# Ledger of designs, part 28: VH-VL binders against Mucin-19 (Muc19)

Target 1, 175 residues: Mucin-19 (Muc19), of Mus musculus (Mouse) (q6pze0r851to1025)
Amino acid sequence: STCHVYGEGHFRTFDGESYSFDGLCQYTFLEDYCGQENGTFRILIESVPCCENGLTCSRKVIVTFQDQNIILQDGKVTAVQTAESTDCRERSANLYSIHTVGLYLIVKLLNGIILIWDKYTKVSVILDPSWQNKVCGLCGNNNGDLKDDFTTRHSSVAAGALEFANSWKTSQECS
Short names: E, the ipSAE of ESMFold2; O, the ipSAE of OpenDDE; V2, 0.75 times the mean of E and O plus 0.25 times the DockQ between their complexes.

## First folded at step 19 (VH-VL; framework fv_denrakibart)

Design m4 (from a3 with heavy chain S56T; at its last look DockQ between E and O 0.77; V2 from the best seeds 0.79)
Fold by ESMFold2, look of step 19:
Structure m4 (fold): chain C 175 residues (1-175), chain A 121 residues (1-121), chain B 113 residues (1-113)
Amino acid sequence: as target 1 above (175 residues)
Amino acid sequence: EVQLVQSGAEVKKPGESLKISCKGSGYSFTDYWIGWVRQMPGKGLEWMGIIYPGDTDTRYSPSFQGQVTISADKSISTAYLQWSSLKASDTAMYYCARQEWYDSREAFDIWGQGTLVTVSS
Amino acid sequence: DIVMTQSPDSLAVSLGERATINCKSSQSILYSDNNKNYLAWYQQKPGQPPKLLIYWASTRESGVPDRFSGSGSGTDFTLTISSLQAEDVAVYYCQQYYSTPFTFGQGTKVEIK
């Protein structure tokens, strides 16, 4: 299944719900925490406006996966360890791969998640079938049912896209 | 019925400007790339560049960077190729073509009929 | 830039006989993570736009006769027309879409001998 966002926050969820949300904070695109502490990954997004016209002209993506913090920004990818350094031999290559191919920068995670970025505003995520009904965030819950795709961070179903999307803001101090 | 319909043939003089169009129909215009391909008389195909109309992401071949402008108006499902000052060497057939997003065909699956541009001194 | 080189530049083949067109890229166009070769074949008849025949090196586009097949991997690719028909007279182009700028081979003109 595929979720995407492009432009000024034009989303399509894994289950096919389309909505627009033009927030300028950091939001959870998708994660498997879903109200609990035992998750394994997060994908966060931020819209970056052009100074010339104020419209979104790039997008920052942050992937937290195991002890890695992978940042897609300004057409580039940077990986930073989030765990305490021990000087032990550590190979991140078996945890994910990053390639530029075709028109895209592609991050493939060992857990069956493929993230595709056009190095501009469009981000899409393809989930391995094992992730059915195991994710949450701006991409919805991937359960095949549109009725609960607007499930908020607090496990309630929002009446509309604005309430749903704002619940996925990662910092309450951002306005 | 998916199609790309290009504007008609043009006869121009060196130094004139030109903007040719490529209108998509029968599909979601903002979900596909539109590329431009040049074919000079009796020659092969040259990739000029590509645009994603959904967010205006635009890429140029280095050979054409600064020589042409690729743009789109998604409200009328139309992509454009334009020159500010034509040269005789711009005489060619120009095609637009559609390209799918990742993990599908990703090759140019639908082509416009072509726009013949003739620049004569 | 990835250079695509076709051979031969032209060939003449009797009706019903096999036509073979080779295409070589200056570097590998295989993406190991999806195991796909980013290679397409197009057919262009006189006065017409190109038409997609093959993508991913070997996958036939819908509506293309099964006498057309693509093969190869990495840097060496082949388009085969197993039994040439009169309507197959055209120029054939390979194209890589692995890395920008996308590039075409110079073309191979196929004629009836």
Scores: ipSAE 0.756, ipTM 0.893, lowest interface PAE 1.0, mean pLDDT 89
Fold by OpenDDE, look of step 19:
Structure m4 (fold): chain C 175 residues (1-175), chain A 121 residues (1-121), chain B 113 residues (1-113)
Amino acid sequence: as target 1 above (175 residues)
Amino acid sequence: EVQLVQSGAEVKKPGESLKISCKGSGYSFTDYWIGWVRQMPGKGLEWMGIIYPGDTDTRYSPSFQGQVTISADKSISTAYLQWSSLKASDTAMYYCARQEWYDSREAFDIWGQGTLVTVSS
Amino acid sequence: DIVMTQSPDSLAVSLGERATINCKSSQSILYSDNNKNYLAWYQQKPGQPPKLLIYWASTRESGVPDRFSGSGSGTDFTLTISSLQAEDVAVYYCQQYYSTPFTFGQGTKVEIK
């Protein structure tokens, strides 16, 4: 299953729901926490507006996986070890791989999640079948039911895209 | 019908500016890349660059970087290729072509009919 | 840049006979994660734009006759026309889209013998 975001906030969830939303906050694109403490990964996205017209010129992506923070920004990838890490050594070699193919930068995590970024506004996430019903965020819950794709951070089903997307802001102070 | 229609043939002199167009129809124009390919008389195909009209992301071949400008107007489903100052060596056929997003075909599946540009003194 | 080299530059084949065109890339264009070769074949007839025949090295584009097939992996690729028809007279190009710039081969002219 694949989730997409592109352009000025066009989304397609894993289950095939399409919606548009272009907020200027940081949002949970995909995670496996879903209100619990025992999550293993989180993918955040932020739209970067153009200086010229205020439209989205880029989309920043932050991947938190184990003790690594992978940041996709300004056409580049950077990795920072988190403060929660018990090992001061660099362990990125075994946790993820990075490839550039065609127009895209591809980040493959050890847990089988693949992140595709065009270094601009297009972001895709590919999940293997083992992640069915185990994720949440703007990409939906990947349960095969399109009707509940707008499941909010609070485990309710939103009536619309705006309510759904706003529920996945990482900070409610951002508007 | 999915198609790309390019502007007509151009006859220009060295030093003149030129902007040719490529209009898409029959599909969502903002969901595909549009590439430009040069073919000099009797020669092969040369990849010039590519643009995503949905967000105007533009990539150039190093050989054409700074030599041409690729742009798009999604409101009219049109991509552009332009020169600020033409040279005789710019004489060629220019094709636009459509390319899908990642994990799709990603080859040029739809081509325009081409625009012949002749630059002579 | 990845250099694409085709062979031969020109080929004359009798009607109904097999035509074989080779394309070599200066480096591998196989992506290990999806096991796809980022290679396409195009046909260009006189006075016409190129037409996509094959993508991912071996997948035939919709509407393309079965006599056209693509094979190969890594750096060596082949376009085969199993039984050459009169309408197959054209210049054929390979192209890699593994890395920018998406370079083309120099082309192979196929004629009737």
Scores: ipSAE 0.841, ipTM 0.922, lowest interface PAE 0.6, mean pLDDT 94
ESMFold2 (binder alone), look of step 19: mean pLDDT 92; pTM 0.942

Design m5 (from a3 with heavy chain G35S; at its last look DockQ between E and O 0.90; V2 from the best seeds 0.76)
Fold by OpenDDE, look of step 19:
Structure m5 (fold): chain C 175 residues (1-175), chain A 121 residues (1-121), chain B 113 residues (1-113)
Amino acid sequence: as target 1 above (175 residues)
Amino acid sequence: EVQLVQSGAEVKKPGESLKISCKGSGYSFTDYWISWVRQMPGKGLEWMGIIYPGDSDTRYSPSFQGQVTISADKSISTAYLQWSSLKASDTAMYYCARQEWYDSREAFDIWGQGTLVTVSS
Amino acid sequence: DIVMTQSPDSLAVSLGERATINCKSSQSILYSDNNKNYLAWYQQKPGQPPKLLIYWASTRESGVPDRFSGSGSGTDFTLTISSLQAEDVAVYYCQQYYSTPFTFGQGTKVEIK
C-alpha cells in the first residue's frame, strides 16, 4: 500500500482516503509509535513556503529509524547519527539505502519501508503488507477501512481533515 | 478516452514570442508529469523538460534551460511551452507526453499529436 | 548525460521475417532495488507522434501486438519484431528514463525489403 502527499497538502492515505490540508507546522506523516513508547520509526513532514508567494515550494522530510536521522531538504539528503546511538557509523550503511532514479530520490529502510521524494513537494511511502494495522499518522492506520482513516493521535476518529491533521502536529504550540 | 491535444501549427518570424499548449483529458491531469519533446525536421527526439501540473514543479534539460519556459494551468488541464524570442533553429515539431509517477510505468505512455513550429524570415 | 546509441541506423527486412534493433546505454540503467531497467521503446510512423511499445525494457504496452518484444539488461537492449508486417514500417527509438535529462537513441528506420 502507498501513501501520497504533494503540492499544497493533497493527501491520499494507505486505505485510499483523500483529503487536503496545508499546515505550516511539523506533522507526523507516518510512525509505528501510535501512543506507545516502543516505536521503531517516524517520518515527519514540514511544508517550506516560497519566498515569493507563500505557497509551498518544498516539503521537508525527517526520517528517524533506529539511531539514524535522515533529512530530505532543499533537494538533498543528509544523514545524522543520533547521540544515543551506540553503534558505529559503518553499521548505518546497512540500515538504509539511498538512490536517485529518474525524478526521484528513494530512501529504502531495512524494515521494508520505502520513501520516495521528488526533491520538491511530492512524498510517497510504500509499506510492506506486514505493516498492516501497525502504523498511524497523516497517512492513516493502514487497516483497510476508510472509515477510520482519520484516527487522531488520541486514538479518536476526527470528523474532518483539519481536526485529524492538527492532531498530528509534533508540537501543540505551533498553530 | 485518455488523450493529449496540442494547439495548431505556428508560423513565426525570428524574434517573435510564442506559446503553445497541450490539453489533457480523460484522466486526472494533476497526477501525471507532462514532458515536452522536440523533433527537428528529419531528426530524432529530444527531451526538453517536464512539469508536474499538480504543483507546477518544473525541470529542464540543460540544453533547453533558459531557452524555453514550461508552465501549466491545472484548472483547465493544460500545459504550455513558450519562447520569448524565436530563432530559425527553433523550427521543429513539438510533442507533449504524459509520464506516470514512481513505481508505475514511468515511460511516456500518452503523446499529443504534435505542434509544428516554423520560424523563417 | 546518459547517451543512447541504436544500431543499425536503418534496417530493411522482408515481410514475415524477424527484425532486430539494438540499443546501448553509456551507463547502466538498471535500478538494483526494484531490478527494473529504465528503458522504453517507441514506434513513430510518418506524420504521427511516437507510440509507446515497451517499458521497463521488456514489458509490452497494452494493445501492442505480441510480435513486438523487448529484452536486455544493464546497458544492452534489444527490440525484436518476430514477423515484420507492412504496418510496422516506422522509426523506432529507445529511451532511458533512469536519470535526467531523459535521452533517446538516434532512431532506427525499419523498411520492407
Scores: ipSAE 0.691, ipTM 0.878, lowest interface PAE 0.8, mean pLDDT 93
Fold by ESMFold2, look of step 19:
Structure m5 (fold): chain C 175 residues (1-175), chain A 121 residues (1-121), chain B 113 residues (1-113)
Amino acid sequence: as target 1 above (175 residues)
Amino acid sequence: EVQLVQSGAEVKKPGESLKISCKGSGYSFTDYWISWVRQMPGKGLEWMGIIYPGDSDTRYSPSFQGQVTISADKSISTAYLQWSSLKASDTAMYYCARQEWYDSREAFDIWGQGTLVTVSS
Amino acid sequence: DIVMTQSPDSLAVSLGERATINCKSSQSILYSDNNKNYLAWYQQKPGQPPKLLIYWASTRESGVPDRFSGSGSGTDFTLTISSLQAEDVAVYYCQQYYSTPFTFGQGTKVEIK
């Protein structure tokens, strides 16, 4: 299954719902926390406006996976480890790979999540089948049912994209 | 039926501008990359650059950077290749070709019929 | 830039005989994470645009006859036409799409002997 965003906030969820939302804050693209503390990853996105007219001309992506932060920004990727990790076995296992192939920067996580970025505005995520019904965020819940694709952070179903997408904003101080 | 239909042959003088087109039909135009490929008379194929019409992400081969402009108008499913000042060495056949997004074919699966550009004084 | 080199430049083969075209890349075009070779083969007949035959080095495009096959990995690749037919007279190009700029081999002209 595939979710993507491109351009001025043109989304397609894993279940095939298409919508437009061009918020300028940071939003949860995809996570497995879904209101609980026992999640293993988050993928956050930010639209980066062009200087002159406010149109989206790049996108920042933040991947939190285990004790790693992987940041896709300005056509580049950086990966940092939080100071909280002391698990030597986790570090030695190499939890992800990063490679530029074809037209894309590709981040493959050990948990079967593949993030594809064209180094511009388009971000895609591919999930292997084991993630069905286990995710939430702007990409929807990957349950095969379009009726609940607009499930908010609070587990209610929004009537429209604006309410749905703003519920996935990560900071009240933005906007 | 999936097609790329290019604009007709052009005869131009050095120094003139030119914009040729590539119209996609039968598929979701914004979901595929469009490349431009040059073939000089009697020669092989040269990749010139590529655009993703969905967001206008545009990239050029170093050999063509600054020599040509690639653009698209997604509202009419059309990609463009344009010169601000043609040279006699721009005489060639120009093809557009589409590529699928990651984790599919990714090769150039559909080609336009070509546009012959002739630049002579 | 990845240089693609084909051999031979020209090939004459009798009808029904095997034609073999080699392509070498100046560096590996195998992506280890998906185990795919980013190599395509195209056929170009006189007066026509190129036509995709093979992608991922060995996968035939839909509608391409089974006499066309691709093989190889890493830097060394081969296109084989198992039984040449008259309609196969064309120039054949290999092409890498592993990294930009995408590059083509110089072409191999296949003719009937």
Scores: ipSAE 0.728, ipTM 0.879, lowest interface PAE 1.1, mean pLDDT 89
ESMFold2 (binder alone), look of step 19: mean pLDDT 93; pTM 0.949

## First folded at step 20 (VH-VL; framework fv_denrakibart)

Design j1 (from m3 with heavy chain S56T; at its last look DockQ between E and O 0.71; V2 from the best seeds 0.78)
Fold by OpenDDE, look of step 20:
Structure j1 (fold): chain C 175 residues (1-175), chain A 121 residues (1-121), chain B 113 residues (1-113)
Amino acid sequence: as target 1 above (175 residues)
Amino acid sequence: EVQLVQSGAEVKKPGESLKISCKGSGYSFTDYWIGWVRQMPGKGLEWMGIIYPGDTDTRYSPSFQGQVTISADKSISTAYLQWSSLKASDTAMYYCARQEWYPSREAFDIWGQGTLVTVSS
Amino acid sequence: DIVMTQSPDSLAVSLGERATINCKSSQSILYSDNNKNYLAWYQQKPGQPPKLLIYWASTRESGVPDRFSGSGSGTDFTLTISSLQAEDVAVYYCQQYYSTPFTFGQGTKVEIK
């Protein structure tokens, strides 16, 4: 199954729900914590406006996987393990691989999750079937039920996209 | 029917500006990239660049960077190719074509009929 | 830039006979993660736009006759027309979309002998 975000905040969840939202905060795009302490990965997204009118022209993506932080920003990828960051455009034999193919930068994590970034506003995540009902975030819960895709960070089902998306802010102080 | 329809043939003089169009129909225009391909008379195909109409992300071939401008208006499902100052060497057939997202085919599956641009003094 | 080189530049084949066109990339266009070659073949008949025949080096586009097939991997690719038909007279182009710019081969003109 595949989750997408593109353009001015158009989302398509793993279960196929479509909604629009374009906040200026940092949001949990996808994770497996889901209110638990035992998580293994987290994908965060931030819309970056580049025009005076506030239109989104890029999305920053932060992937936390084990002890690695992979940052997709300004058309490039950097990996931060400690205080120093390294430019990672090559395959890592350990936790993840990175490849540029066509118009896209593809990050494949050891856990089978594939992240696809067009280096601009389009971000896609591909999950294998083993991740069914094991994730949460703006991408939904990947349980095959469209009715509960708007499950919030608080494990409630939001009535609308705005409430749903706002629940996945990484900081509630951001508005 | 899925199709790309391009604007009509153009006859121009060196130094003139020109903007040709490519309109998509029969599909969601913002679900595909639109590429532009040049074919000089009796020559092969040249990839010029590509644009995603959804956010106007545009990528150019180095050979065409700064030589042309690719743009799009998603509200009318139209992509554009324009010159600020035409040269005789710009005489060619210009095609637009759509390209799917990864991990789909990513080849140019639908092509416009082409726009012939003739530049002569 | 990845340079695409086709051979031959022109080919004359009798009706019903096999036509073979080769395409070579200056570097590998195989993506290791999905094991796909980012290679397409197009057919362009006189006065018409190009038409997609093959993508991912060996997958036929919908509606393309079975006589057309693509093969190869890495840097060497082949388009085969198993039995040339009159309507197959055209110029054929390979294209890589592995890396921008998405370069084309110079084209191969196929004619009836």
Scores: ipSAE 0.880, ipTM 0.947, lowest interface PAE 0.5, mean pLDDT 94
Fold by ESMFold2, look of step 20:
Structure j1 (fold): chain C 175 residues (1-175), chain A 121 residues (1-121), chain B 113 residues (1-113)
Amino acid sequence: as target 1 above (175 residues)
Amino acid sequence: EVQLVQSGAEVKKPGESLKISCKGSGYSFTDYWIGWVRQMPGKGLEWMGIIYPGDTDTRYSPSFQGQVTISADKSISTAYLQWSSLKASDTAMYYCARQEWYPSREAFDIWGQGTLVTVSS
Amino acid sequence: DIVMTQSPDSLAVSLGERATINCKSSQSILYSDNNKNYLAWYQQKPGQPPKLLIYWASTRESGVPDRFSGSGSGTDFTLTISSLQAEDVAVYYCQQYYSTPFTFGQGTKVEIK
């Protein structure tokens, strides 16, 4: 299954819901926490405006996976182990791979998640089939049911995209 | 039917501007890349660059960077290749072709019929 | 830039015989994470646009006859026409789409002997 965002916030969820949301804060694109503390990953997105009147001309993507923090920004990728680690050993090469292939920067995680970025505004995520009904965020819940694709961070179903998308903002201090 | 239809042949003089078009139909235009390929008379194929009309992401071959402009108008499902000042060396056949987003074929699966551009005094 | 080199430049083959075209890349175009070679083959008949025959080095595009097959991996690739037909007279191009700028081989002209 595939979720994507491009341009001025044109989303398509895993279950096929399309909506537009032109938010300028950081939002949860996809995570497996979903109101619990036992999650394993988060994918966060931010729209980066151009010099012109707030139009989106780039996108920043932050992937937290285990103790890794992978940042896609400005056409580049950086990956760091968290500052909390007391062991500076080499990161496990089996946790993820990062390659520029074709037109894309591709991050493949061990957990069956593939993140595809065109180094500009379009971000796609492909889930391994094992992730059915285990995720939440701006990409929806991947449960095959369009009725609840607008499930907010607080487990209610929003009537529209604005309420849904703003519930996934990671910081209320952003406006 | 999925197709790319290009604008007609052009005969121009050096120094003139030109914009040729490539209209996609039968598919979701914003979900595919549109690339441009040059074929000089009697020669092989050269990749010029590519655009993703969905977000206007545009890439150029270094050989063509600054020589042409690739653009798109997604409201009419059309991509463009444009010169501000043509040279005689721009005489060639120009093809547009589409390319799928990852993961699929990702090769050029559909090609336009070509636009012959002739630049001569 | 990845240079694609085809051999031979021209090939004359009797009807019903096997035609073999080689393509070499200056570096590997295999993406290890999906185990795919980013290599395509195109056919261009006189006066026509190119047509996709093979992608991922060995996968035949829909509607392409079974006599066309692709093989190879890494840097060495082959297009084979198992039994040449009259309609197969064309120029054949390999292309890598592993890294920009995407590049084509110089072409191989296939003729009837």
Scores: ipSAE 0.726, ipTM 0.879, lowest interface PAE 1.1, mean pLDDT 89
ESMFold2 (binder alone), look of step 20: mean pLDDT 93; pTM 0.944

Design j2 (from m3 with heavy chain S104D; at its last read DockQ between E and O 0.79; V2 from the best seeds 0.82)
Fold by ESMFold2, look of step 20:
Structure j2 (fold): chain C 175 residues (1-175), chain A 121 residues (1-121), chain B 113 residues (1-113)
Amino acid sequence: as target 1 above (175 residues)
Amino acid sequence: EVQLVQSGAEVKKPGESLKISCKGSGYSFTDYWIGWVRQMPGKGLEWMGIIYPGDSDTRYSPSFQGQVTISADKSISTAYLQWSSLKASDTAMYYCARQEWYPDREAFDIWGQGTLVTVSS
Amino acid sequence: DIVMTQSPDSLAVSLGERATINCKSSQSILYSDNNKNYLAWYQQKPGQPPKLLIYWASTRESGVPDRFSGSGSGTDFTLTISSLQAEDVAVYYCQQYYSTPFTFGQGTKVEIK
């Protein structure tokens, strides 16, 4: 299954729901926490506007996975380990791979999540079947049911995309 | 039926501008790349560049960077190839072609019929 | 830039016989994470646009006759026409789409001898 966003916030969820939302804050694209402490990853997104016309010119993507922060920004990728490193830094390379292939920068995580970024505005995520019913965020819950794809951070089903998407903002301090 | 239909042949003089078009139909235009390929008379194929009409992400071959402009108008499902000042060496057949997003086929699966551009004094 | 080199430049083959076209890339075009070779083959008949025959080096596009097959990995690739037909007279191009700029081989003209 695939979820994506591009342009001025044109989303398609894993279950095929399409909606538009171009908020100016940081939002949870996808995670497995879903209101619990026992999650293993988060993928956060931010729209980056053009200075001349205010339209989206890029996206910043932040992936947290097993104490790693992988940041996709300005056409580049950086990775920062949050724990003190040991001589086993090769373990981080085994937890994920980062390649430029074709037109894309591709991050493959050991947990079966593939993140595809065109180094511009489009970000997509591919999940293997083991993630069915285990995720939440702007990509929906991947349960095969379009009617509950707008499940908010607080586990209620929103009537529309605006309420749904704003519930996935990572900081209420952002306007 | 999935199609790419290009604008008709052009006869131009050096120094003139030109914009040729490639209209997609039968598929979601904003979900696929549109590439441009040049074929000079009697020669092979050259990749010029590519655009993702959904967000206007545009890439150029170094050989064509600064020589042409690739653009799209998604409201009418049309991609464009444009010259500000044509040269005689721009005489060629120009094809547009569609390319799928990762991880599907990713090769050029659908081609336009071509637009012959002739530039002569 | 990845240079794609085809051999031969021209090939004359009797009807019903095997035609073999080689394509070599200047560096590997295998993406190890998905185990796919980013190599396509196109057929271009006179006065027509190119037509996709094979992608990922060996996967035949829908509607392409079984006599067309692709093989190879890494840097060395082959297009085989197992039994040449009259309608197969064309120029054949390989193309890498592993890294921009995407590049084509110079083409191989196949004709009936």
Scores: ipSAE 0.778, ipTM 0.898, lowest interface PAE 0.9, mean pLDDT 89
Fold by OpenDDE, last read:
Parts: structure tokens; C-alpha cells; sequence
Structure j2 (fold): chain C 175 residues (1-175), chain A 121 residues (1-121), chain B 113 residues (1-113)
């Protein structure tokens, strides 16, 4: 299953729900924490507006996976390890891979998650069936039910896209 | 029917500006990239560049960077190729073509009928 | 840039005979993670736009006759017409879309012998 966002905040969840939202805060695009402490990965997104016209020019992506932070911005990828890591090069090579194919930068995590970034506004995530009902965020809960895709950070079902998306702000102070 | 329809043939003089169009129909225009391909008379295909109409992300071939401008208006499902100052060497057939996103097919599956541009003094 | 080189430049084949066109890339266009070759074959008949025949090096586009087949991997690719028909007279192009710019081969003109 695939989730993606593109343009000025057009989303398609894993279960096929489509909605539009283009907030200027940082949002949880996809994670497996879902209110628990035992999560293993988190993908955050931020819209970067153009200076010329105010439209979304790029989408910054931050991937946290184990002791790695992978940042996608300004058409480039940067990897930062946590202070607990001592063997940076070998650990990074084992935890994820990065490839540029065609128009896209592709990040594949050790857990099989594939992140696709066009270096601009399009971000996609591909999950294998093993991730059914194990994720949450703007991509939905991937449980095969489109009706509850707007499950908020607080495990309630939002009535609309705005409420849903706002619930996934990483900071509620951001407006 | 899915199709790309290009604007008509152009006859221009050196130094003139030109903007040709490529309109998509029968599909969601913002679900695909639009590429431009040049074919000089009796010659092969040359990849010029590509644009995503959804956000106007544009990538050029180095050979065409600064020589042309690719743009799009998603509200009318149209992509454009334009010159600020034409040269005789710009005489060619120009094709637009559709390209799917990764991980789907990224080949040019739908092509416009082409726009013939003739530049002569 | 990845350079695509086709061979031969022109080919004359009798009706019903096999036509073989080769395409070489200056570097590998195989993506290891999905094991796909980012190569397409196009057919262009006189006065017409190009038509997609093969993508991912070996997958036929819908509606393309089964006499057309693509093979190869890495840097060496082949388009085969198992039994040349009169309507197959055209120029054939390979294209890589592994990295920008998405370069084409110089084309191979196929004619009836």
C-alpha cells in the first residue's frame, strides 16, 4: 500500500482516502508509535513556501529510525546519528539505503519501509502488508477501512480533514 | 480517451518569441509529469526536460537549460514550452509526453501529436 | 549523462524474418532494490509521434503485438521483432529514465528487405 502527499497538500492515505491540507507546521506523516512508547520509526513533514509566490515549493522530510535521523531538504539528504552511536558509517549502511532513481530520491529502511521524495513537494511511503493496522499519522491507520482514516493523534475519528491534520501537529502551539 | 493535444504548427523568424502548448485530457493532469522532446528534421529524439504540473517542479536537460522555458497551468491541464528568442536551429518537431510517478511506469506512455516549429529569415 | 547507443543504425529485414536491435547504456540502468531496468523502447512511424512499445526493458505496453519483445539487463538491451510485418517499418528508439537527462538512443531504422 502507498501513501503520498504532493503539491499544495494533496494527500492520499494507505486506505485510499483523499484530502487536502497545507498547514505550515510540522506534522506526523507516518509513525508506528501511535500514542505508545514502543515505536520504531517516525516520518515528519514540513511545507516550505516559495519566496516568490507563497506556494509550497518544497516539503521537508525528517525520518527517525532507531539511532538515525534522516533529513530531506533543499533537494538533498542528510543523515545524523544520535549521540549514542559510535560507528556512524557502518551502522547507517545497515539501517537504510539511499538511491537516486529518475526524478526521485528513495530511502529504504531496514524494516522494509520505502520513502520516495521527488526533492520537491511529493512524498510517498510504501508499506508491505505486514504493517496493517500498525501505523498512524496523516497517512491514516492502514487498516483497510477508509471510514476511519481520519483517526487523530488522540485515537478519535475526526469529522474533517482540518481537524484530522491539526491533530498530527508535532507541536500544538504551532498555528 | 487519454490524450495530449498540442498547439498548431508555427512559422517564425529569428529573434521572435514563441510559446507552444500541450493540453491533457481524459486523465488527472496532476497525476503525471509532462516531458518535452525535440526532433530536428530527419534526426532522432532529444529529451529537453520535464515538469510536474502540480507544483511546477521543472527539470531541464543541460543542453536545453537556459535555452527554453517549460511551464504548466494545471487549472487548464496545459503544459508549455517557450522561447524568448528563436534561432533557425530551433526548427524542429516538438513533442510533449506523459510520464507516470514512481513506482509506476516512468516511460512516456502517451504522446502529443507534435508541434512543428519552423524558424527562417 | 548516460549515453545510449543503438546498433545498427539501419536494418533491412525480409517479411516474416527476425529483426534484432541492440541498445547499450554507458552505465548500468538497473535499480538494485526493485531489480528493474529503467529502459523503454519506442516505435516511430513516418509522420507520427513515437509510440511506447516496451518499458522496464521487457514489459510490453498494452496493445503491443507479442512479436515485439525486450530483453537485457544492466547496460545491454535488445528489442526483437520475431516476425517482421509490413506495418513494423519505422524508426525505433531506446531510452533510459534511470537518471536525468532521460537520454534516447540515436534510433534504428527498420525497413523491409
Amino acid sequence: as target 1 above (175 residues)
Amino acid sequence: EVQLVQSGAEVKKPGESLKISCKGSGYSFTDYWIGWVRQMPGKGLEWMGIIYPGDSDTRYSPSFQGQVTISADKSISTAYLQWSSLKASDTAMYYCARQEWYPDREAFDIWGQGTLVTVSS
Amino acid sequence: DIVMTQSPDSLAVSLGERATINCKSSQSILYSDNNKNYLAWYQQKPGQPPKLLIYWASTRESGVPDRFSGSGSGTDFTLTISSLQAEDVAVYYCQQYYSTPFTFGQGTKVEIK
Scores: ipSAE 0.885, ipTM 0.947, lowest interface PAE 0.5, mean pLDDT 95
ESMFold2 (binder alone), look of step 20: mean pLDDT 93; pTM 0.944
OpenDDE, look of step 20: ipSAE 0.856; ipTM 0.935
ESMFold2, look of step 22: ipSAE 0.764; ipTM 0.890
ESMFold2 (binder alone), look of step 22: mean pLDDT 93; pTM 0.945
OpenDDE, look of step 22: ipSAE 0.861; ipTM 0.937
ESMFold2, fold request of step 23: ipSAE 0.772, 0.778, 0.758; ipTM 0.897, 0.898, 0.892
ESMFold2 (binder alone), fold request of step 23: mean pLDDT 94, 94, 94; pTM 0.963, 0.962, 0.961
OpenDDE, fold request of step 23: ipSAE 0.883, 0.877, 0.882; ipTM 0.946, 0.944, 0.947
ESMFold2, last read: ipSAE 0.765, 0.769, 0.770; ipTM 0.892, 0.894, 0.895
ESMFold2 (binder alone), last read: mean pLDDT 94, 94, 94; pTM 0.962, 0.962, 0.962
OpenDDE, last read: ipSAE 0.883, 0.882; ipTM 0.947, 0.946

